# Ledger of designs, part 19: miniprotein binders against Manganese-dependent 2,3-dihydroxybiphenyl 1,2-dioxygenase (bphC)

Target 1, 315 residues: Manganese-dependent 2,3-dihydroxybiphenyl 1,2-dioxygenase (bphC), of Geobacillus genomosp. 3 (q8gr45)
Amino acid sequence: MTAEIAKFGHIALITPNLEKSVWFFRDIVGLEEVDRQGDTIFLRAWGDWEHHTLSLTPGNRARVDHIAWRTKRPEDVETFAEQLKAKGTEVQWIEPGEEKGQGKAIRFRLPNGYPFEIYYDVEKPKAPEGKKSRLKNNVYRPSYGIAPRRIDHVNVWTTNPSEIHQWLKDNMGFKMREYIRLNNGFVAGGWMSVTPLVHDIGVMVDPKGQPNRLHHFAYYLDNVTDILRAADILREHDITIEMGGPGRHGISQAFFLYVKDPGSGHRLELFSGGYLIFDPDWEPIEWQEHELQEGLIWYGPEMKPGGPMDDTTEC
Key: E = the ipSAE of ESMFold2; O = the ipSAE of OpenDDE; V2 = 0.75 times the mean of E and O plus 0.25 times the DockQ between their complexes.

## First folded at step 12 (miniprotein)

Design n5 (from n2 with D80S Y87W; at its last look DockQ between E and O 0.81; V2 from the best seeds 0.00; counts 0 for: pae E 2.1 > 1.5, pTM E .759 < .8)
Fold by ESMFold2, look of step 12:
Structure n5 (fold): chain B 315 residues (1-315), chain A 105 residues (1-105)
Amino acid sequence: as target 1 above (315 residues)
Amino acid sequence: SPEVRQMLQRIEQLLQRAREMIERGDLDEAIQELLQALREILRALREALKRNPEDPEVRSMLYRLLWAIALARMLIKRGSYDEAIQWLMELLREILQALEEALES
C-alpha cells in the first residue's frame, strides 16, 4: 500500500500581535474559536470537519509554524516518516495531544525549508451548547461575519518552483493541474492537488528571491456573492483589500479577494466558485507567458509587479 | 574581476540612457533599454551558473529576473508604461547594488 495525502488540513501561524490577529480571524472573518492550549488559539471555519484548521501563536515576528496535511489512513503517518527518513529528511515526531485535538504527527522541512506536518487522527468538531446546527450534516450553525465554509488551499513561494513541484509529486503524491511556463521554458508556478480542487497547494517563484515564503492561505465561501459581502465587511472596518479586488482568476476560475491580517501581515485569500477535477486522466493546463494576465486575473484588479503582493511573510 | 566590472559599466550605461529617455518622454525606448540591461544581467548569470551551477544566490537571481521580465512585458502589453518603468528601474538598482557588494567582498 502506498501512503497517501488526503487533504490540506490546517495551517499554524505565528503572529506578533495575537489580540489583533484573533480580532481579525475570529471577529471579522468569523472563524469559530474552538480551543486554547498555552498561548495558542485554535480556530475553524463553521463548515470544517476537523477540530481546527487555523492556529495562532504569539511570537516575535510573523511566521508559518507548519502547514499540515492529513493522510488517507492512520498507518500512512508512520509510512511517510519511514520514507522521508530513508531519503535523509530529518523527521520530528509530535506526540498525541501535543497539538490539541490532534493525534501523533510528523514534522519536517521540504528541501527549501517549508515547514510541513503530516497527521491522521484528529478530533471531529463538537458544537457547544447553543451553536449546534439543526441541519444534521453541519456540526456548527453558520457563523456571523464573512463566515467561510472551509479551509481551501495554500500558496507558497520559492526560488525554483519546479524542484518543489517534483518533490511534492514524488514524496506526497500531488498532481499538477495548471502551471505557468515562460518563454525559454522556465516554469514560474504550478497549482497542484490530491483532491478534486485545482490546487491544494500552489508553488510559485518568489519575486524577491527568497527560498520559502507564504503568499497566502485560503478559506472558501459557499456563494460567489459572499466575496462582495466580505469586501463590504472589510471596508466597514477600514481593512485594506489588496489589489483593489475582488476579481476572478483564470487559473482555477475562482472569484477571490486578498486581505492581510492586520495583526501579522499573513495574507488570507477569500475564495469561491471555480471548477473541480474528477477525471483521472486530467492533462495539466499550460499557461504561456503571453497569457499571464488571463491566467492570473481573468477580470477585476490589475496585478502590479513590485506592489504589495510581492511583500509577504516567511514560512 | 575585470570582466564583471566591464559588464557592470555597460549595464550602468544602458541605465543612464534609459534615464535620459524617460526625461525626454520616450517611454517605449526607455523600456527597451531597461529590458536590454536585464538581458545583459541574465547573460552574465547564465555564464556564472556554467562555472558554478550550485550557487544558490546566482540561481535565485536568475529565476527572479526571468519572472520579472515576464511581468514587465505583461504591464507593457496593458499600456502601463509608467508603472513598468518605475518597477524596472527599482529592480535594476537593487540588482546592481547586490552585484557591486559582491564585487567589493
Scores: ipSAE 0.557, ipTM 0.805, lowest interface PAE 2.1, mean pLDDT 89
Fold by OpenDDE base, look of step 12:
Structure n5 (fold): chain B 315 residues (1-315), chain A 105 residues (1-105)
Amino acid sequence: as target 1 above (315 residues)
Amino acid sequence: SPEVRQMLQRIEQLLQRAREMIERGDLDEAIQELLQALREILRALREALKRNPEDPEVRSMLYRLLWAIALARMLIKRGSYDEAIQWLMELLREILQALEEALES
């Protein structure tokens, strides 16, 4: 049986200011702190099911420790390990509990350097009594602050997106959903998924020519009005909203608000209102160069190349 | 290589002309000069790629430049000339620096 990825699981971040990062993600964004291991803090959204969807670890610089993907089957972890090794990828085994709340996993790097983790076994703890939802198909009550429902996707930048697109397709079964093709035929970015989401991962060209960078990770909000409320909350705490406000992408059709964690500089996208793909024979949507403006920004703030939006963190 | 040095010199000249045009308020002309610089770099990179089609550095630079041109065109189309010029100048400066470093190695 072919190994398969089920979903984007979690992201592990290193921050040079843990206290400030925790303040941002827990107290402002409204993620639930669910566990600790050493100096690492584990968080999730109120509507997440797994042990965590975000971890914060102190370090000397901001970087992504790993981007983690959950398999569809327990045996898929071993299958992926074997396949990756056969193709010359170095695979590190992670023992159960080495990462809190997670079973046996593997870590490896993509050819461009992206640190990935693949796992299956994960704890799904109940919420503490005081935070437990009365609705049985929720874990936590909706949180305070911005209170996104769940983790959604990751967006990474590289020098040659097409190579990574092909790698993800061949090795992890990702499907291209939408992409940008330049006049010369080069694909400048691709939005890929293994779920009905338009993207579990976006891979785009880095204008600065860096090979492995995190542009952002995203949490999903149920309503577009929740993004507007989030904007108010952020401004009340004197946190800068990138590009000056929320907008809507053409690609994915989603509403967005970008904000950097003031503790680390890692970028968070608050995300809502996209479409879902259920067709098994989905044909990827090509955005041409002349359509780029509408693809990136259907309406909202202007994107300014060379500005803060070009900033990325180490991945 | 002599070719790289010539290219650097040409790019520097174009940048200087662009700066002068900006100072005069000739933004359209400035944009054309900056785009010309990018085209010359692209041409050189394409030639290099012909010699070594699998050169990852050249391919990376090509991607970067092509994306830059696309973004610049987007900005120009919507009338964001100042932003386009600023970004292109910064990009070209970075490229020049990278090329200079390559020559010194």
Scores: ipSAE 0.545, ipTM 0.811, lowest interface PAE 1.0, mean pLDDT 92
ESMFold2 (binder alone), look of step 12: mean pLDDT 73; pTM 0.635

Design n6 (from n3 with P56E E57R Q86R; at its last look DockQ between E and O 0.06; V2 from the best seeds 0.00; counts 0 for: pae O 3.1 > 1.5, pTM O .757 < .8, placed apart)
Fold by OpenDDE base, look of step 12:
Structure n6 (fold): chain B 315 residues (1-315), chain A 105 residues (1-105)
Amino acid sequence: as target 1 above (315 residues)
Amino acid sequence: SPEVRQMLQRLEQAIQRAREMIERGDLDEAIQELLQLLREILRALREALKRNPEDERVRSMLYRLLWAIALARMLIKRGDYDEAIRYLLELLREILQALEEALES
């Protein structure tokens, strides 16, 4: 059988200020701290099911340690490992428990340097007493703070998006859902998924010409009004909202609010109100140069060319 | 608008300079000249947008230029100088055409 990715699982971040990053993600964003391993702290949203969806590890600089994808089947991990090795990719095996709450996994780098992890076995712990949802099909009670439901997607920037799009398609089965084609025929960005989401991963051209950068990762909120509430919470804590406020993308149709972790500079997108794709014969939607405005900002704050939104972190 | 005419003139001159550089084989200089011009246009459009935030044409042009610069940088990083130059020149021609149309209106 062909190995398949089921979902975006988690992201592991390195931060130069662990205390401040934990304050931001746990206390402000309202993620649940669920475990620790050495100096690494593991977090998840109240509606996440797996052991963690975010980890924070102290380091000298902000970077992504890995972006992790869960397979559909346990045997798929080995199949991916074999396929990657056969194509000349160096694959590192991660032993069970080396990453807390996770079974045997592999780590590797894409041709451009993106650090990926593929896993299947993962713990699904119950919430501790006092934080258990009374609703049977929830794990945690809705958290304090911004309290997003679940991790949603990752957005990465590179020098040649099309190469990465093709790589993701060929090696991990991602499908293009929406993309931007420039007048010269080059694809400047693509939103790809293995789920009904418009994107589990976005891959865009880096205006600075860097090969492997994280633009943002995203957590999903159930309602657009939750985004507005999040904005209030962030401002109450004197945290800057990028571009000055929330808006709505044309691509994915989602409402957004961008904010940097003040501890690391990693960008978080608070995300809500996108559409889902259930059609098996989905034709990717092409956005042209003259449509870029509406594609990026259907309405909301002004995106300034060459502005802070071009900032990325290492991955 | 005198401002538009001046911008048009600068564009024409810059394109001509870039072409001359290309003919001499000074591709790096040509690219720098074109990128500099695009940055100047971008700045001008940004200022125009400040004056009229509802100008969808200006906004659209800003996004297009943003991606054009991004693409050019991508191509340059890959060593695809000829492609970068072709793309930038084409973009500048489009801008020139848009400005000319604006002057005729």
Scores: ipSAE 0.027, ipTM 0.499, lowest interface PAE 3.1, mean pLDDT 90
Fold by ESMFold2, look of step 12:
Structure n6 (fold): chain B 315 residues (1-315), chain A 105 residues (1-105)
Amino acid sequence: as target 1 above (315 residues)
Amino acid sequence: SPEVRQMLQRLEQAIQRAREMIERGDLDEAIQELLQLLREILRALREALKRNPEDERVRSMLYRLLWAIALARMLIKRGDYDEAIRYLLELLREILQALEEALES
């Protein structure tokens, strides 16, 4: 009877330059444009199951409209609505079809203002003609673009991460997998999941003290070499690779590459490798202050605190 | 308030001393001066938060500062003293600006 979140479903972004954002995500990144509703464009990676994992809506400035989480059961949406309302959270119902390809949902804000959505019913569009895989459940990988497999996670910034970590644990069932604890006891960041991933969501302290910024969302690439190919594609189009190149995190152990959408400034992480958690008695990994370099960048580009990575979009 | 003005004067003097150390090439000494200054600010923020635990502005600055000091120490451990100094000076400039704005509000 306990309502459960099954996965990170999609992120809805507002962009001041829709044409450039669509060019970047559809043509450079290689996401499939699956649908449109009004001025909103819906996209997914070639291996994504759901109708969309990204939507792009034009607006005055870059913002996050919502970060959406799919429930394990259809009745869980109503149960989450009741539980959140009982705790004083204002809940907005979204009628079936208000967001194309999606059934009824609830939208609400976390205490720090993160815009969340919870839903279950979603369309599973057929592969475009001529692209259906004989492997039965997806399109085959496109021959151009970066061509990530699936949406993976979000990383968000806030003033006090531990308050949000606790909220996610108490209200949405997230488990802490890895975290950073400073010498004075302050938890500067935590990587949490409801799936076998190390994180469906990472929540870290905002270096500018702001309450609700998006650091990045991530698409997963099947092979680490796909990140190198992605770097070549970005370079061919003169798109800046943030931090000067790909690297490897100690946290999650995954390989990464950061790039901002030139149309909006929203940061995309291209993500590959890493480990999965299947054991129910998994113990969270603590990274201590003297281990920060290894935890954040095991090897690869130099981290520059106070530099361009601190510039990101608001939720 | 007079206490904030006194803190501003102390901060400006300490920053000037650190800049003079930087001009002489005494980078390690400059870093220690800047870190000590930030620890004094941290102490003041903790005391302010004890008096008003619900002051989200003070809390946000406190957590930001804890993280920033940890990042500066990471840079120092890496041997990147120029970046550590740049980062610490930028942080202190922003803190001074916030204190000045608080006085004029």
Scores: ipSAE 0.738, ipTM 0.883, lowest interface PAE 1.2, mean pLDDT 91
ESMFold2 (binder alone), look of step 12: mean pLDDT 76; pTM 0.690

## First folded at step 13 (miniprotein)

Design p1 (from n4 with R7E E31R D32N E34L Q63E K81E; at its last look DockQ between E and O 0.88; V2 from the best seeds 0.00; counts 0 for: pae E 1.8 > 1.5, pTM O .659 < .8)
Fold by ESMFold2, look of step 13:
Structure p1 (fold): chain B 315 residues (1-315), chain A 82 residues (1-82)
Amino acid sequence: as target 1 above (315 residues)
Amino acid sequence: SPELDQEIRELLEQLRDALRELREALKRNPRNPLVRSMLYRLLWAIALARMLIKRGDYDEAIEYLEELLREIAQALEEALES
């Protein structure tokens, strides 16, 4: 009856330097390359359950092709299409197999221009014999490299976040978990989810006033110390760790580091720890303006507004 | 330090003045996307500047606010011509 989003599924990125981006995500980050279709390369973390969680397509500049959300039931795809069209959203159908490893889907833009996809059918991962895990509930054995476990969340920037928070709540069932409210009442950011995570999506104000930017997407590492090993690997290859190192967020309580893909400038967050929300009557946590420092960075590197962390890529 | 404190106070006062002008421009044309975008941007920027000041990063706060004021002046000029 009521269509539901089950999870963040995958992100499809366009890169002006495919070779460099593949080197970064496959060889340094340690994502598994699972397929190719035309010029598009499909990847996943070793512990992901779906065919892919990242795709890379060459283009003339860095962009997000789509951010994809899996439904709870197969019929929900058609129900979302009907509901979105009834509200005036233009919906494009994607035929089964048009995206490798995926059934039919819909693509549309949010009011501010974010490119979303909603789907259900997806091929499950099958590991080649040389990559199959002996532990039966892992599909792939852990990869070499940084080797994140699974895709975690996406963080996007916009002009007025509360309009998008409301849209996500009304049209896709996202629940607010934590948010920042400034002294004048402006909601500068919100962390929302349909899962037990604190966020499947974060939506924050863009300090440059742009309507539809990707700040980062995140892969999860099982152990907090894996963040430190990731930093060593990145340094070994002379890849800049943004803000000079790992830190811990107040919001979500997770440990993190940020790194840009050198081929595209898309930002990856490596993410570990944090808490989970199982209670259905969770009350959203409000962070007030005087708590901004603690909310964004509990400890570790200090953000500098107007610096490289304000760089984003176009959705 | 007193000179930096005074400079920061003056910049924040200029930003509050710009906020008032943006709100007046929005009353005249509520659907002006440049004015709306700059309004939200200014609200966030003031909060970030206060965070920098609380942290003791006065030079960074000054540079941030000065660049923002230049951009706001451009946006206000465009809004008044509409």
Scores: ipSAE 0.552, ipTM 0.828, lowest interface PAE 1.8, mean pLDDT 91
Fold by OpenDDE base, look of step 13:
Structure p1 (fold): chain B 315 residues (1-315), chain A 82 residues (1-82)
Amino acid sequence: as target 1 above (315 residues)
Amino acid sequence: SPELDQEIRELLEQLRDALRELREALKRNPRNPLVRSMLYRLLWAIALARMLIKRGDYDEAIEYLEELLREIAQALEEALES
């Protein structure tokens, strides 16, 4: 059987200010701290099912430790490992429990340097009694703070997005859902998924010419009004909303709010109001260069090239 | 203004020239990651600049293009030295 990715699982972040990052993600964003291992703190949204969707580890600088993808089947981890090795990719095995709550996994780098992890075995712990949802199809009751439901996607920047798109397609089975084609025929960005989401991963050109950067990772909220509430919460804590959002993208149709973790500088997107793709024969939507304005900003704040939105973190 | 239009046209011409130079450099050095990176960067920058121009943000477009040209020039110099 062909190995397959089921979903975006989690992101592991390194932060130069753990205390501040924890304050932000736990206390302001309203993620639940679920576990610790050494100095690493594991968090998830109230509607997440797996052990964690975010980890925070102290380090000298902000960087992504890994972006993790869960397979559809247990044997897929080994199959991916073999396939990657056969193509000359160095694969590191991660033993069960090395990352808390996770079974055996592999870590590797894409040709451009993105650190990926592939896993299947993961704990799905129940919430503590005091935080347990009364509704069976929730783990935690809705949290405090902004309280996003679940982790959603990651957006990464590189020098050669088309090559990464092709790599993701060939090696991990990602499908192109929407993309930007410039007048010269180059694809400047692509939104790809293995799920009904428009994107589990976005890969775009880095305007600074950096080969492997994190632009943002995203948590989903059920309603647009939740984003508006999030904006109020952020401003109440004197946290800057990027571009003076919120706004809506044409691409993915996401109602977005971007904010940097003040502890690390990693960018978080809080979003809602996208669409789902269920058609097996989905034709990727091409956005042309003259359509970029509406593609990037359907309505809301003005995007300024060279502005703070061009800031990325190491991955 | 006609002066602004002229300035934008001149910048666009400079960008086209830079693009041509990058393409030529890429032909000579197809595996040079820097040249390739700059090509994508330039193409994206042109697209963004056009977007700004379309919005009437001419000053911002000019500033962005000028910055890009400086960066491209630097990258080309680095690529030639390598």
Scores: ipSAE 0.268, ipTM 0.718, lowest interface PAE 1.5, mean pLDDT 91
ESMFold2 (binder alone), look of step 13: mean pLDDT 78; pTM 0.679

Design p2 (from p1 with A18L A45M; at its last look DockQ between E and O 0.86; V2 from the best seeds 0.00; counts 0 for: pae E 2.0 > 1.5, pTM O .647 < .8)
Fold by OpenDDE base, look of step 13:
Structure p2 (fold): chain B 315 residues (1-315), chain A 82 residues (1-82)
Amino acid sequence: as target 1 above (315 residues)
Amino acid sequence: SPELDQEIRELLEQLRDLLRELREALKRNPRNPLVRSMLYRLLWMIALARMLIKRGDYDEAIEYLEELLREIAQALEEALES
């Protein structure tokens, strides 16, 4: 059987200010701290099911430790490992429990340097009694603060997105859903998924010419109004909303609010209002250069070249 | 204004010239990651500049293009010296 990715699982972040990052993600964003291992703190949204969707580890600089993908089947982890090795990718095995709440996994780097992890076995712990949802199809009660439901996607920047798009397609089975093609034929970005989401991963060109950068990761909120409330919460804590958002992208139809973790500089997108793809024969939507304006901003704040939105973190 | 349009056109022409130089450099050394990176960056930045122009943000477009020209010229020099 062909190995398959089921979903975006979690992101592991390194932060130079753990205390501030924890304050931001736990206390402001309203993620639940669910576990600790050494100095690493594990968090998830109230509607997440797995052990964690975010980890924060102290380090000297902000960087992504790994971006993790869950397989559809247990045996897929080994199959991916074999396939990657056969193609000359170095694969590191991660033993069960090495990352708390996770079974055996592999870590590797894409050709451009993105650190990926592939796993299947993961704990799905219940919430503590005082935080347990009364609704069976929730784990935690909706959290305080911004309280996003679940992790949604990751967006990474590179020098040549098409190479990464092709790699993701060939090696991990990602499907192109939407993409931008410039007049000269250069693909400036692609939104790819293995789920009904428009994107589990976005891969775009880095305007600074860096080969492997994190632009943002995203958590999903059920309603656009939840994002509006999030904006109020952020401003109440004197946190800057990037571009003076929120706004809506044409691409993915995302209602977005971007904010940087003040502890690390990693960018979080609060996401709502997209669409789902259920058609097995989905033809990727091409956005042309003349459509870029509406593709990037359907309405809301203006994105200016060279602005703060070009900031990325090490990946 | 016609003057502003002319200035933008001149900047775009300069960018096209730089793009041509980058393409030539890439042909000479297709494995030069820096040149390749700069090429893609330039292509994207031109697209963004066109977007600004389309919005009527001519002053911002000019400023952006000028900055781009400076950055790319510097990158090209670095790439050619390497």
Scores: ipSAE 0.282, ipTM 0.687, lowest interface PAE 1.7, mean pLDDT 90
Fold by ESMFold2, look of step 13:
Structure p2 (fold): chain B 315 residues (1-315), chain A 82 residues (1-82)
Amino acid sequence: as target 1 above (315 residues)
Amino acid sequence: SPELDQEIRELLEQLRDLLRELREALKRNPRNPLVRSMLYRLLWMIALARMLIKRGDYDEAIEYLEELLREIAQALEEALES
């Protein structure tokens, strides 16, 4: 049986200002703090099902410790480990409980250095008495604050996206859904998934030529009006909204708002809408060079190459 | 604007010159990861500049191209002298 990735599970971030990052993600964004281990704090959205979808660890600079993917079956973790080793990839085993709330896992780096983790076993702890939902499939009641429902996707930057697109397809089963092809044939970006989402991961060329930067990770909000409410909350706390406001992507067709965590500089996308792919013979959508503006920003704030959006964190 | 159009044409010619230099450098060492990264970045820069021009943002396109050309030209000059 072929090993399969089921979903984007969580992202583990290092922050130089833990107190500020926790304030931002827990108190402003409204993620639930579910656990702690050493100096690491574990968080999830109110509608997430796994133990955590975000972890925050203090460090001397902002970095991505790992981007974690859950397998479809428990035995797939071992199968991925063997397949990666057979191809010469160095694989580190993570013992059960070494990351709180999680069973055994493997950690490795993609050819360009992206830090990935693959796991299966994960706890689903009950909400505290005062936060438990009466709805049976929700452990928490919706949080105060921005209150996203769930983690959605991750976008990363690299020097040659097509090399990573191919690697993800060959080694983790990702399917291309939408991509950008320039006039000269260079593929500048691709949005890939193993779920009905347009992307569980987006991989795009880095405007600074660096091999492995995090552009953003995203939490999903049920309605576009939730993004407008989020903007008010951010402004009430004098937190800068990147690009000056929300907009809509042509790629994925979703509404968005970008905001950096003031404690670390890691970029969060608040994401809503978009289409889902149930069609088994989906044909990838190609965006051509003359369509870049509408592909990236259908309407809303202007895309400004060379501007502050080019400033992001390293993996 | 005629002056902005001329400035953009001159920058585009410099981009073509830089592309030629990167391609020649790759002929000498086809597996040089630094030179390959510069080439891919430059191809993306051309696309982004054309997006700005199509949008009518000529001043922004010029500023973007000038800064990036200086950065890449310096890095390529250093890589070739090594």
Scores: ipSAE 0.557, ipTM 0.837, lowest interface PAE 2.0, mean pLDDT 91
ESMFold2 (binder alone), look of step 13: mean pLDDT 75; pTM 0.641

